# VHH binders against p91247, part 24

Target 1, 277 residues: p91247
Amino acid sequence: MAVDMIVEPKWVVQNFGNIRILDASWTFKPKADVAEYKAKYYNKFGVGMNELKNPEYLAEHINGAAHFNFDIAYYPSEDERFTLYTPEEFSSYVKRLGVFNGDHLVIYGRGKDGGMAAASRAYWTFRYYGYTTVSVLNGGIEAFKLAQGVVQSDSKAEGIRCKDAIHFPIGEVCAAKGFKKKTDCDQAFAAKGIKVGDTVVISCGIGLSASAICLAAARSGIVAKLYNGGVHELAYKAPQHLNMRVTLLLHAITVLRCTYIHFTFLYAIVIKIERIV

## First folded at step 6 (VHH)

Design e02 (framework vhh_7mjh_2)
Fold by ESMFold2-Fast, scan of step 6:
Structure e02 (fold): chain B 277 residues (1-277), chain A 125 residues (1-125)
Amino acid sequence: as target 1 above (277 residues)
Amino acid sequence: EVQLVESGGGLVQPGGSLRLSCAASGFTFSSYAMSWVRQAPGKGLEWIGRIYTRGSTSYNPSLKSLVTISRDNSKNTLYLQMNSLRAEDTATYYCARGEYILTDYGSGEYYFDYWGQGTTVTVSS
């Protein structure tokens, strides 16, 4: 429940799987023209996340960390560089970073004095919006690396969360005489944490089980994307003409070290996508 | 080539006033925030204030009542007006392109890519 305001690098390494890490690195840019920023980026977080990427974050960040980008989280006004959004707008942005109610957030910076100035600003911003389980990593990414923490380099700057692969046998939705009743299929998906409105990627090496599960999911109102090549095969071969959105998503899932089933004709691999919008 | 040249320094009596100028060249002056910073003999840098492209200003709270920063974009010139000068205002004054970003009280970083050579102000009787 209660968390320390400042956590040490060794503690973060030891608790890595139980926290959500945010990189608060900010690179100085001349203050944006207010009218131009509002036209292009104000409350348009998807556009901002695609276009306003931070080079230092992309070059190196703590493994799994999303970027809390000051050029997106705040907007420029005439008198102030970092003007605050409404709570609803701020919530919309941070949910895109994979931040949800109840997460223990750990925020870090880099550079001079371990980036404590930037990390502290982000900390107080989260506290202002009512997030209570938030901490700052003492000494930033530099201290984290000295404590043998794992960092990564990646062109993806998004907070797509990956859960362990869901192993879904065809028998959950089919019987000897065809598909089970819709209510039985709804219950099978619900038991795996999948519900109406969710988006899932369904894959298997042969496509047969995945196709049946995709049909059952569609009947249950679940947005299901079928891939017949298998997740590992797709990521490894990286076909040049494959849909880039699907390829990048599967690459992101692989990099996040999600567990996959290595084979089967009776099972499919289901990945629930937790990124909103 | 970017150049910032300060002028207007010199000897001034305690209680007097002085206006410093910074002539900018080699870049589109009207597109950049500008700052003033000073350094007293044997002391560290002290941020005075900044002015954004349209004229909005921010000052070091300790100096706000004593200084005014302004700019003339048509002349590519930055100004620092100082009033009620004290002996402790004796320093080299620097014009800088960029901003001092303060995240909390007393904590900040200088995001300046170009500095002038400085102009010396001596407050003495």
Scores: ipSAE 0.000, ipTM 0.283, lowest interface PAE 13.9, mean pLDDT 73

Design e03 (framework vhh_7mjh_2)
Fold by ESMFold2-Fast, scan of step 6:
Structure e03 (fold): chain B 277 residues (1-277), chain A 125 residues (1-125)
Amino acid sequence: as target 1 above (277 residues)
Amino acid sequence: EVQLVESGGGLVQPGGSLRLSCAASGFTFSSYAMSWVRQAPGKGLEWIGRIYTRGSTSYNPSLKSLVTISRDNSKNTLYLQMNSLRAEDTATYYCARGEYWLSDYGSGEYYFDYWGQGTTVTVSS
């Protein structure tokens, strides 16, 4: 039977037992190295699902929803971020998400415009592969919560702490409507001992909160460098004890020591770099 | 180890032209989009443009008529051609690996994982 292309939050709540829900949240990151991606993740969905976790999905998703992860469902090629797999390979991936022929799929996103861009991309991808009983949840997870929908968290704390690092929550520079006023951000940095002209390296789980804090720091006249490896890369190298060297734009070198400890996805670590002469 | 080394900067007269080069090493250059970014003294970063893996380009609209970005994947080299230089084009020019993206916060963000040391261009008589 034909299904509506767009379904409303109240309908989804009422039909929860009759549908399979997919979270299409995707967080921007630099395009992966094609050769590195092919070696690690191409057509290796179990590895991708274990290693390429999305922190927004882990922190909050519709109860029972699986993550349709763009970093897994597609692969990077020379000129395209989201290259399509063969139908057989795609089928292998979506079966791992609990999607079977005949299921009514409901795909949702989050954030700006209810995540309709991401959800719609996933919708057309399923249609391209011949899956016909698929819908987009109008307004995303935010609208679903307003309709009394149930959400859950699968977020797990990882243990890492950097000695001499500054704990900096994204909420110090961002609010619901975006960045806080420059003066409020200036005060937040000053409160942490960071001043105009200082050089900082900013890091978090996968670099996303760090990117926002880095931009706010740059607006405040702070020389900010984003550490792209994030906490996940650091935890992989040495979960209990990490020593790392950071090279800055001015060829300044410093050593950072990290200790294993619990953390959350809702903050970034800001490291004020002092040059070694 | 990833390295980006810019060259070709220096003193140029107003109205002149200059070509900057960026030599890349330590990664598969042909697999990455590359960008040019500049910073004038006392000002913030300004994105100039980027070039994708097969040579298609995207520019800052404010600078599009003044610059051309190209690459030679066989030499692992990125280029920035600048024409009709003005005093206000005085800046340190950086080669960077990665992308500029409009964020969900309604502001542009730089998602560059590696930067060169910069090369300084001074436009004066």
Scores: ipSAE 0.000, ipTM 0.219, lowest interface PAE 16.1, mean pLDDT 72

Design e04 (framework vhh_7mjh_2)
Fold by ESMFold2-Fast, scan of step 6:
Structure e04 (fold): chain B 277 residues (1-277), chain A 125 residues (1-125)
Amino acid sequence: as target 1 above (277 residues)
Amino acid sequence: EVQLVESGGGLVQPGGSLRLSCAASGFTFSSYAMSWVRQAPGKGLEWIGRIYTRGSTSYNPSLKSLVTISRDNSKNTLYLQMNSLRAEDTATYYCARGEYFTSDYGSGEYYFDYWGQGTTVTVSS
């Protein structure tokens, strides 16, 4: 599979949920003192991300974009401003930005010439380290805004959101006299985009509603997993099979389970597993 | 078995203060960064802040003046001190094990291995 090297603002708006966006904005400043940088920031990415924040990124960036900060991704040496880390060190930094193998990365800049110089430098850096599914957003954040793309600021700090959870009330598969007919249950699952052969994780606080929904799903030919802490165990024992977005989603389902146990026994959360393969 | 158990939630009047605790077991607590996250009714998760192994902290800028995170490695316990509570602070509060990245505003690009069950804080008169 190949991706376009340059993608247009409208394409990015339309594919927002299927890409990982990086802001490559960099503000010119005098080269840092090599000894001071080495002591404070060299290969200490957590410290760098905490202390070396970019004011332009903080003021405005594409919604959900992480900052690929040149003052962190590269280090100053005696002979050059942007010295490359080893592949292991670079991987450590970009994983902190939510970049994982297989992600379609879209890199953008801002300002003069749409920030194409900065975005292109970041693009070739990723290619150098072996990432092949990477693109540059043509025209930068300015062109993105003209295409009605959504931007945010630090003052609008947004929380973690579980976007792929399917809210599934027990009433979709049960009535006063027990389970609904198989054909009615089949239609309820189909209406939520769940098909024969799909694998789903079903969660509710006590497991009562989830257990009934699992049984209805099994009757419909759907492979259903009931969550009773097993999702935590999977993330712990086999994190290499999950990317960070999927791991956070699974943990968010666990968090949401507690909310439902306090408010109702009639609600479950269903997640399709096809996205973790 | 890794376990995180929150406590200290309850009903608080507006302007009040509350301290939440998180008891950790089943791992070397002193070796891990820890986090607080909250979820208001009908809304998504909101990151509160993180504390590294030796006590250095980082906070959500919108909450920085209202909260303080601390830890006691000898007791395997994480704390969240909240002051000047408002109705909008009504939420379920969770502790989590893992690192966060302060340059990530709204995407939730944090690696959390384990979450607690949560403790509910209601701010009402």
Scores: ipSAE 0.000, ipTM 0.104, lowest interface PAE 20.0, mean pLDDT 72

Design e05 (framework vhh_7mjh_2)
Fold by ESMFold2-Fast, scan of step 6:
Structure e05 (fold): chain B 277 residues (1-277), chain A 122 residues (1-122)
Amino acid sequence: as target 1 above (277 residues)
Amino acid sequence: EVQLVESGGGLVQPGGSLRLSCAASGFTFSSYAMSWVRQAPGKGLEWIGRIYTRGSTSYNPSLKSLVTISRDNSKNTLYLQMNSLRAEDTATYYCARGEYVTSGSEYYFDYWGQGTTVTVSS
């Protein structure tokens, strides 16, 4: 079958049941050690898919989309970051993503320029291996959502959204001579809808103001977690197949996304974690 | 409408140099202190430095020997010169209107650019 190279969001929504969708989002990380990668992941796609999960994909992807993970689909060599597998090995990986001959494959990205760079790289990789019924979703996941497309998260326990972020200046809990009285801090948290027994994640750019707010929250009986390390570090080191670590990654992703969107005249971003049940 | 548009990012080899630009519009550029801030993938924001309205600069001590901030008020443009780039300098680089106040470790920014990505690989 002949397919268009570029498909529009509304067309994808209308044809959702007749296409296979792949998320080609890639989060930059330093090049992996070649020997270590080969020992752990080379041609071991089941292991790679369990351990090298992408945090942005886990947090949000088009409903039913599998992740075409550049850290799995390619391997590092001394000369190149994205070295190509044999056709047989590549076929083994993409079949695990539910891609079979005859499928109309639609690839999308996210972020800057609708993720067209990442999506286009994946497109040409499939064409290189002889797959001809492949298209790129114009404008990525962002344009898809504007067209009323359905997105999902892999975590049912993760209820945090950027709109739920609480903007919390250090001046709400600190005065010229140190921390405000506990009762004043209690009131400041209560005014933002945070109460004794609640769990919050607190972040700022370098963690310094967030550290003070975290201490004030702990004093007020709030379970506060300070976040000043990266999702990138967690993605590298955490066994992502372990449910608790996946949850930590999603919380970290949400904190970083909310910090970028909402960080103006702000000292910390506070996210209240609500248990869904 | 206030806009800050970064450019000049890309792939660079370790030890290389790169100059980023930030084009400002919609406000009187010469009246504001301007900053550069970066965010490595999955990490928090790291303040690089600022340039005041009178032209004086202030830098993050950890980065001072590696970067130079300058501005051209006639072109409404802010610059970041980076030398001796290392893998650890891989980040999205943001232009921001405002300053980081070291006393109390507080950020006072009201507008940010979209960012430009610098990748230092090998």
Scores: ipSAE 0.000, ipTM 0.089, lowest interface PAE 22.4, mean pLDDT 73

Design e06 (framework vhh_7mjh_2)
Fold by ESMFold2-Fast, scan of step 6:
Structure e06 (fold): chain B 277 residues (1-277), chain A 122 residues (1-122)
Amino acid sequence: as target 1 above (277 residues)
Amino acid sequence: EVQLVESGGGLVQPGGSLRLSCAASGFTFSSYAMSWVRQAPGKGLEWIGRIYTRGSTSYNPSLKSLVTISRDNSKNTLYLQMNSLRAEDTATYYCARGEYWTSGSEYYFDYWGQGTTVTVSS
């Protein structure tokens, strides 16, 4: 089937389950030494994919998008920065990215031009190798986020910074041997203004740290509500609320205004819920 | 840093069995579906199977009777058990990570191991 050359963000959000998405982000840097690159990475895509990570892709990419990394998909030669592999070698690389014949491939980028230069280069590379069902996402990752598309991070868990949120590191309730004594945990919660009888919502990037903190809070007599899936699930299910506010529908107690932030996997965000009289 | 390291490959006689391991680090292993993929000399990539976050599996129908995929989330390790090996099973075997939250292709992979080579020969 024919596919549009350029697809819009809302179309991509609506068709997310029926397409394969590639991130074509590339960060300018000095050209690699040709001989050294050839020895380490030429036609060694597994090694390249492990060692030549792109920081922007790791920090943020469309959920489920593989990275079409220019430092891997092309190789440097004496007079050319982006030299093309043979069709067989290129096919080997893109199959590693989950691209198979018949997929509707959507390529995007990021940056001042909406990523159009990077995404277009990748588009024409696929067309050169005979792939015809390929499109470019108009406006890149930023336009996708504005259309309420879901993004993720591999280098850090992303969190929600809400007004009155309490940042709670797991190390305040856990040590190398497991949970700290109840008295130490009680003191850690009290130092943050959390006490017996309080109700709190605990969230983190993927729920792991939040689960441990929730258990420690329950032992201390604090009514803890774990937000399932952490921040990532909240962003997926209710992105419109994250952009402006988070409504705590636990008894419709409060509305929190939040921003989306990066944080380490060792931190959870604890939100104390107060009854609004 | 995300890392996948395969081990357990080597020389095995026809009809033999072999168990491959993949040690994962740098990410929350339990939150991702994991796959095994192989590449025979001079041939393309062939998907072997996937194990989802909750432990359910799906296999290439041509290989389902010969392989079993399992995982141990407490050890951040993925396994591939292979039985009744034949010369045509000679290949480099790769461990690959899928995205937990993706609604895209079941073949989407963002990280690959370096591979471990299995040679089936007398």
Scores: ipSAE 0.000, ipTM 0.175, lowest interface PAE 20.7, mean pLDDT 71

Design e07 (framework vhh_7mjh_2)
Fold by ESMFold2-Fast, scan of step 6:
Structure e07 (fold): chain B 277 residues (1-277), chain A 122 residues (1-122)
Amino acid sequence: as target 1 above (277 residues)
Amino acid sequence: EVQLVESGGGLVQPGGSLRLSCAASGFTFSSYAMSWVRQAPGKGLEWIGRIYTRGSTSYNPSLKSLVTISRDNSKNTLYLQMNSLRAEDTATYYCARGEYILDSGEYYFDYWGQGTTVTVSS
C-alpha cells in the first residue's frame, strides 16, 4: 500500500470516501502549567476532547475531519512543550478520532503557508508511531475550498455520543408469527425519528436481534448496516456497497462503546446517521 | 436547527419541465456543497448531481442531459431544473447537504430534506 507523502486538494476531493481526514490546526498559547495539565488532562483523552476544543476547528473544518489537537495529542513536560505519549496511550487517543490501521490518513492545517508546519508535525508523529499510510494535504483547508471541497462547522464531526443511540427491542418489528406487517414496522421506526432514506448502523453482541431489525429497516426503505464484526472490519473491509465509510468508522466506535454495557440477545442499538463525513 | 425544505413537486405531463427549490436555514449555506438525490417508487436512492460553493456542478452521467442544478447564495436556495420529463422520472426528490463520490459510489451527506414528490403522467 504505497501512498504519496503530499496529496493535492483535487485528489482529496475525488478520493474523499477512501481516506480518513484529520485537522491539525493549533493556536499558539503560553506553555501550560505541567502539574495542572497532568492532574486534569494527562492520558485523559475524553476529558481533553470535551474541554480543550479549538475555536478555528469548531468554526470551520473539512467535512467529517476529526481534530488532531496538539493540546491533547502531546503533553507539556518541564523541558518540552510537545512531549510524546507511549505508543499505547497515543493509540488510545487516535482511536477516539476514528483512526485505525490500514486507513489512508490525510492530515491538513490552515493559515500561514497553508498550515504546512502543523500538518507536517502531525505527519511525522504518525510516522514515529509506525503509521505508514499517511499524507499531508498540500495548501491546507484554504486550497481545499478553492478546489471546491466541502467544509462544515461545529464539534459533532468527531462522532456520535452514546446519548444519541436508540435502544430498539426486537419486539418492535417481530411478533409470534415472525415480522410484523410493513406498516407497523414503518410506524415503529417513525416513532424513534427514523424515516425512509435515513441511514442507520445497527449493532448487538451476537447479531441476532440486530439482523432482524436491519432487515425490517431495509423493508421500510431505511439504509441499514449491521456491524457485529468490530471496528477493524469496517475500516479495512467495509463492503463495497457501504456508503459514507469515514462517517461509519466514527459511528462504529460509538456503537462499540454503547453496545458493550447494554448487551442483550433481545435488542439492538440503532445509531441514526445525522452527519455524513 | 439545520433545515432543508424542498418545494415545487407535483404532477407534470411527459415531455414537460419542472423546477424544484430547496430552502436552507440554520447554517452558512454559501460554505457547503449541495446535492439532489431521488428515489423512484420501489427503487433505491439515485444521485442526481451536486453544486459546489461557487457554482461548479457535477452530474450523474445518466441524468446530465435532463437536469441543471443551480444555487442562489443570497437567498439560501438550491434549485433543480428538469426538462424532457418521462414516466420513469416519477420519484421523491431530496435536497441534501454534501456530495456523492461517483467513482467510489459513496454518499457524503449530513443533512437531508423531507423530499418533494414529482409524478410524470398523462
Scores: ipSAE 0.000, ipTM 0.086, lowest interface PAE 23.6, mean pLDDT 74

Design e08 (framework vhh_7mjh_2)
Fold by ESMFold2-Fast, scan of step 6:
Structure e08 (fold): chain B 277 residues (1-277), chain A 122 residues (1-122)
Amino acid sequence: as target 1 above (277 residues)
Amino acid sequence: EVQLVESGGGLVQPGGSLRLSCAASGFTFSSYAMSWVRQAPGKGLEWIGRIYTRGSTSYNPSLKSLVTISRDNSKNTLYLQMNSLRAEDTATYYCARGEYFTSGSEYWFDYWGQGTTVTVSS
């Protein structure tokens, strides 16, 4: 499938639930010492993401956007300021931003000329690594705000992606008068990609089916909690709300990938949380 | 104190060639990308090209066939070779530390020289 290379702010607002947004803001500074950078940050993306925060991104970014930080995505070498990592190393970094091959990525910048310089560099970098469905937001965050787009300050929304949907009917875990055997429930969850040790949050409009599925998941050794947010909130505000609720339910987690299974009122929404390490 | 000093400018006839030099001091020259930028009288800045630490170059496409940038890290010196000069090449030529982000037309330079003037006239 083809995507437009340049997308307009109103299009981004209208398609928010179907895209992964990256902030490519970067502040010019002298090239880092190669040896010092390699000792501290080279291929150590968790350290880089913790220590090399960009003040403009932290103060304001598009809701749910992760920061594609040039000081992390590239490394300084003797010959080049923005030296490219191997595909495996690059993949390791962008997975921490909640980016996977096949996502429709929308990259934006800020400042002079809408930040098109920085956004375009990030665009061509993704194309270099084989990502084909990539766009640049015309006019940057400034134009997005004029189109009434939602912005936020820093949150642990980085690495959260909850747009996939799989239907999970209560009949997969319940018979006419009770729960199916544990082995049958284990198989039903496994068929949906959920296994022992996984963490899920479950929601539906009324809570009836969600409660039963949550209990069956707990019996199967799955860490399950009810999520009281609506379907729209999970799709649009999920990074902020899920991070506040779900990250606090997990042991030490630095970056999350959220995959959810969506249901109607006869079904439940099951969200699988995957730690990216 | 960082300083960049250009030299080699002067009067040259149309069709002639000229080599400019930029002597760098006060920093580890070998660790920085360097650029050449020019400004014709009464006009804006025009980026010429950039050279990275080990010699890889990037040029303004409109000037690529007419100029060559090189560096000598042992002498802390940047060079601009210009051939087939025309009257429209009359400008003040600046050495700058840093790079130009071509895809966005943004100058990210932190230090500039005083400039050296090239006049192309018979």
Scores: ipSAE 0.000, ipTM 0.164, lowest interface PAE 17.1, mean pLDDT 72

Design e09 (framework vhh_7mjh_2)
Fold by ESMFold2-Fast, scan of step 6:
Structure e09 (fold): chain B 277 residues (1-277), chain A 125 residues (1-125)
Amino acid sequence: as target 1 above (277 residues)
Amino acid sequence: EVQLVESGGGLVQPGGSLRLSCAASGFTFSSYAMSWVRQAPGKGLEWIGRIYTRGSTSYNPSLKSLVTISRDNSKNTLYLQMNSLRAEDTATYYCARGEYVLIDYGSGEYWFDYWGQGTTVTVSS
């Protein structure tokens, strides 16, 4: 069975009883001591699932979702935070999450960039181990709630608050069946003061929503630079010039002043280029 | 309150060496991974490397042969040793709590919750 790599919130709501949902949320914390982790948790998934609970997942998750916990699915080594288990060990963990061969698996994240980085990592991890019927929920738990999806708790809407930055939701150029018509996209850009011939930098944590907005902008005759997409190319040549949080990204460009509050996949920052040093 | 204070910057001749320090306070230093990041004039941020709690290091491959990161947990101090300095190494150097985390293939994120104010290194004759 062929499945779409990216599924929309409304589709997930409509197919809720026919899919297995995994929450790939991961909260940054200091790296565990390798010897201590191996003694307590390495290949001991029942213990890990009981003791290494993620606070964000516990506070709120899509109804029925199991947690694909990076602190359990991977193990720390001396130089790596996310070391891969053998296929047999990974399979043992995955079965505990209620994932069986043939299930249509839908993975989501939360928070910064709708958790698309974390969800995408989980997606490629499943593909690496041979699972083929897997999708990522576009926009994460926040987009799911906007689509009237059921979660354990009420949500509070927060976002990036930036002076002189254009907050551009992916929904301005995309609908359930893909890109909106060119005329609708043209109007969306024009409504934000962006015209044919303008140069803009589009920023997103991993480039998923930014890539779509960039393509729509190019179709409208706008010279769009995908900052994180270009950084992906640099990652193989110069890994040091890699993705940054939105406030750090905009500060590095020195054209905007922003306060990063709570970034979601639904928004990209569009920067109209007037002065670059 | 968490504070990171860099020191040791200044003017240095091409081919010279320099050691930067970062004094940490307001948290249990020995429990956190620490990183060095730099920003050259008119350029973006460039990750230099990180050191984990037990001393394991990871470096930007472009800088690996030129830099060494170390830490002294008894002094709550992070160090960056730089050798064979070039004009292109002119930058503001920042100490940060956290690391660069590779999240997917060829892509990652800076997971830094605190930054120092930076110390400037100028490589010139």
Scores: ipSAE 0.000, ipTM 0.245, lowest interface PAE 14.5, mean pLDDT 72

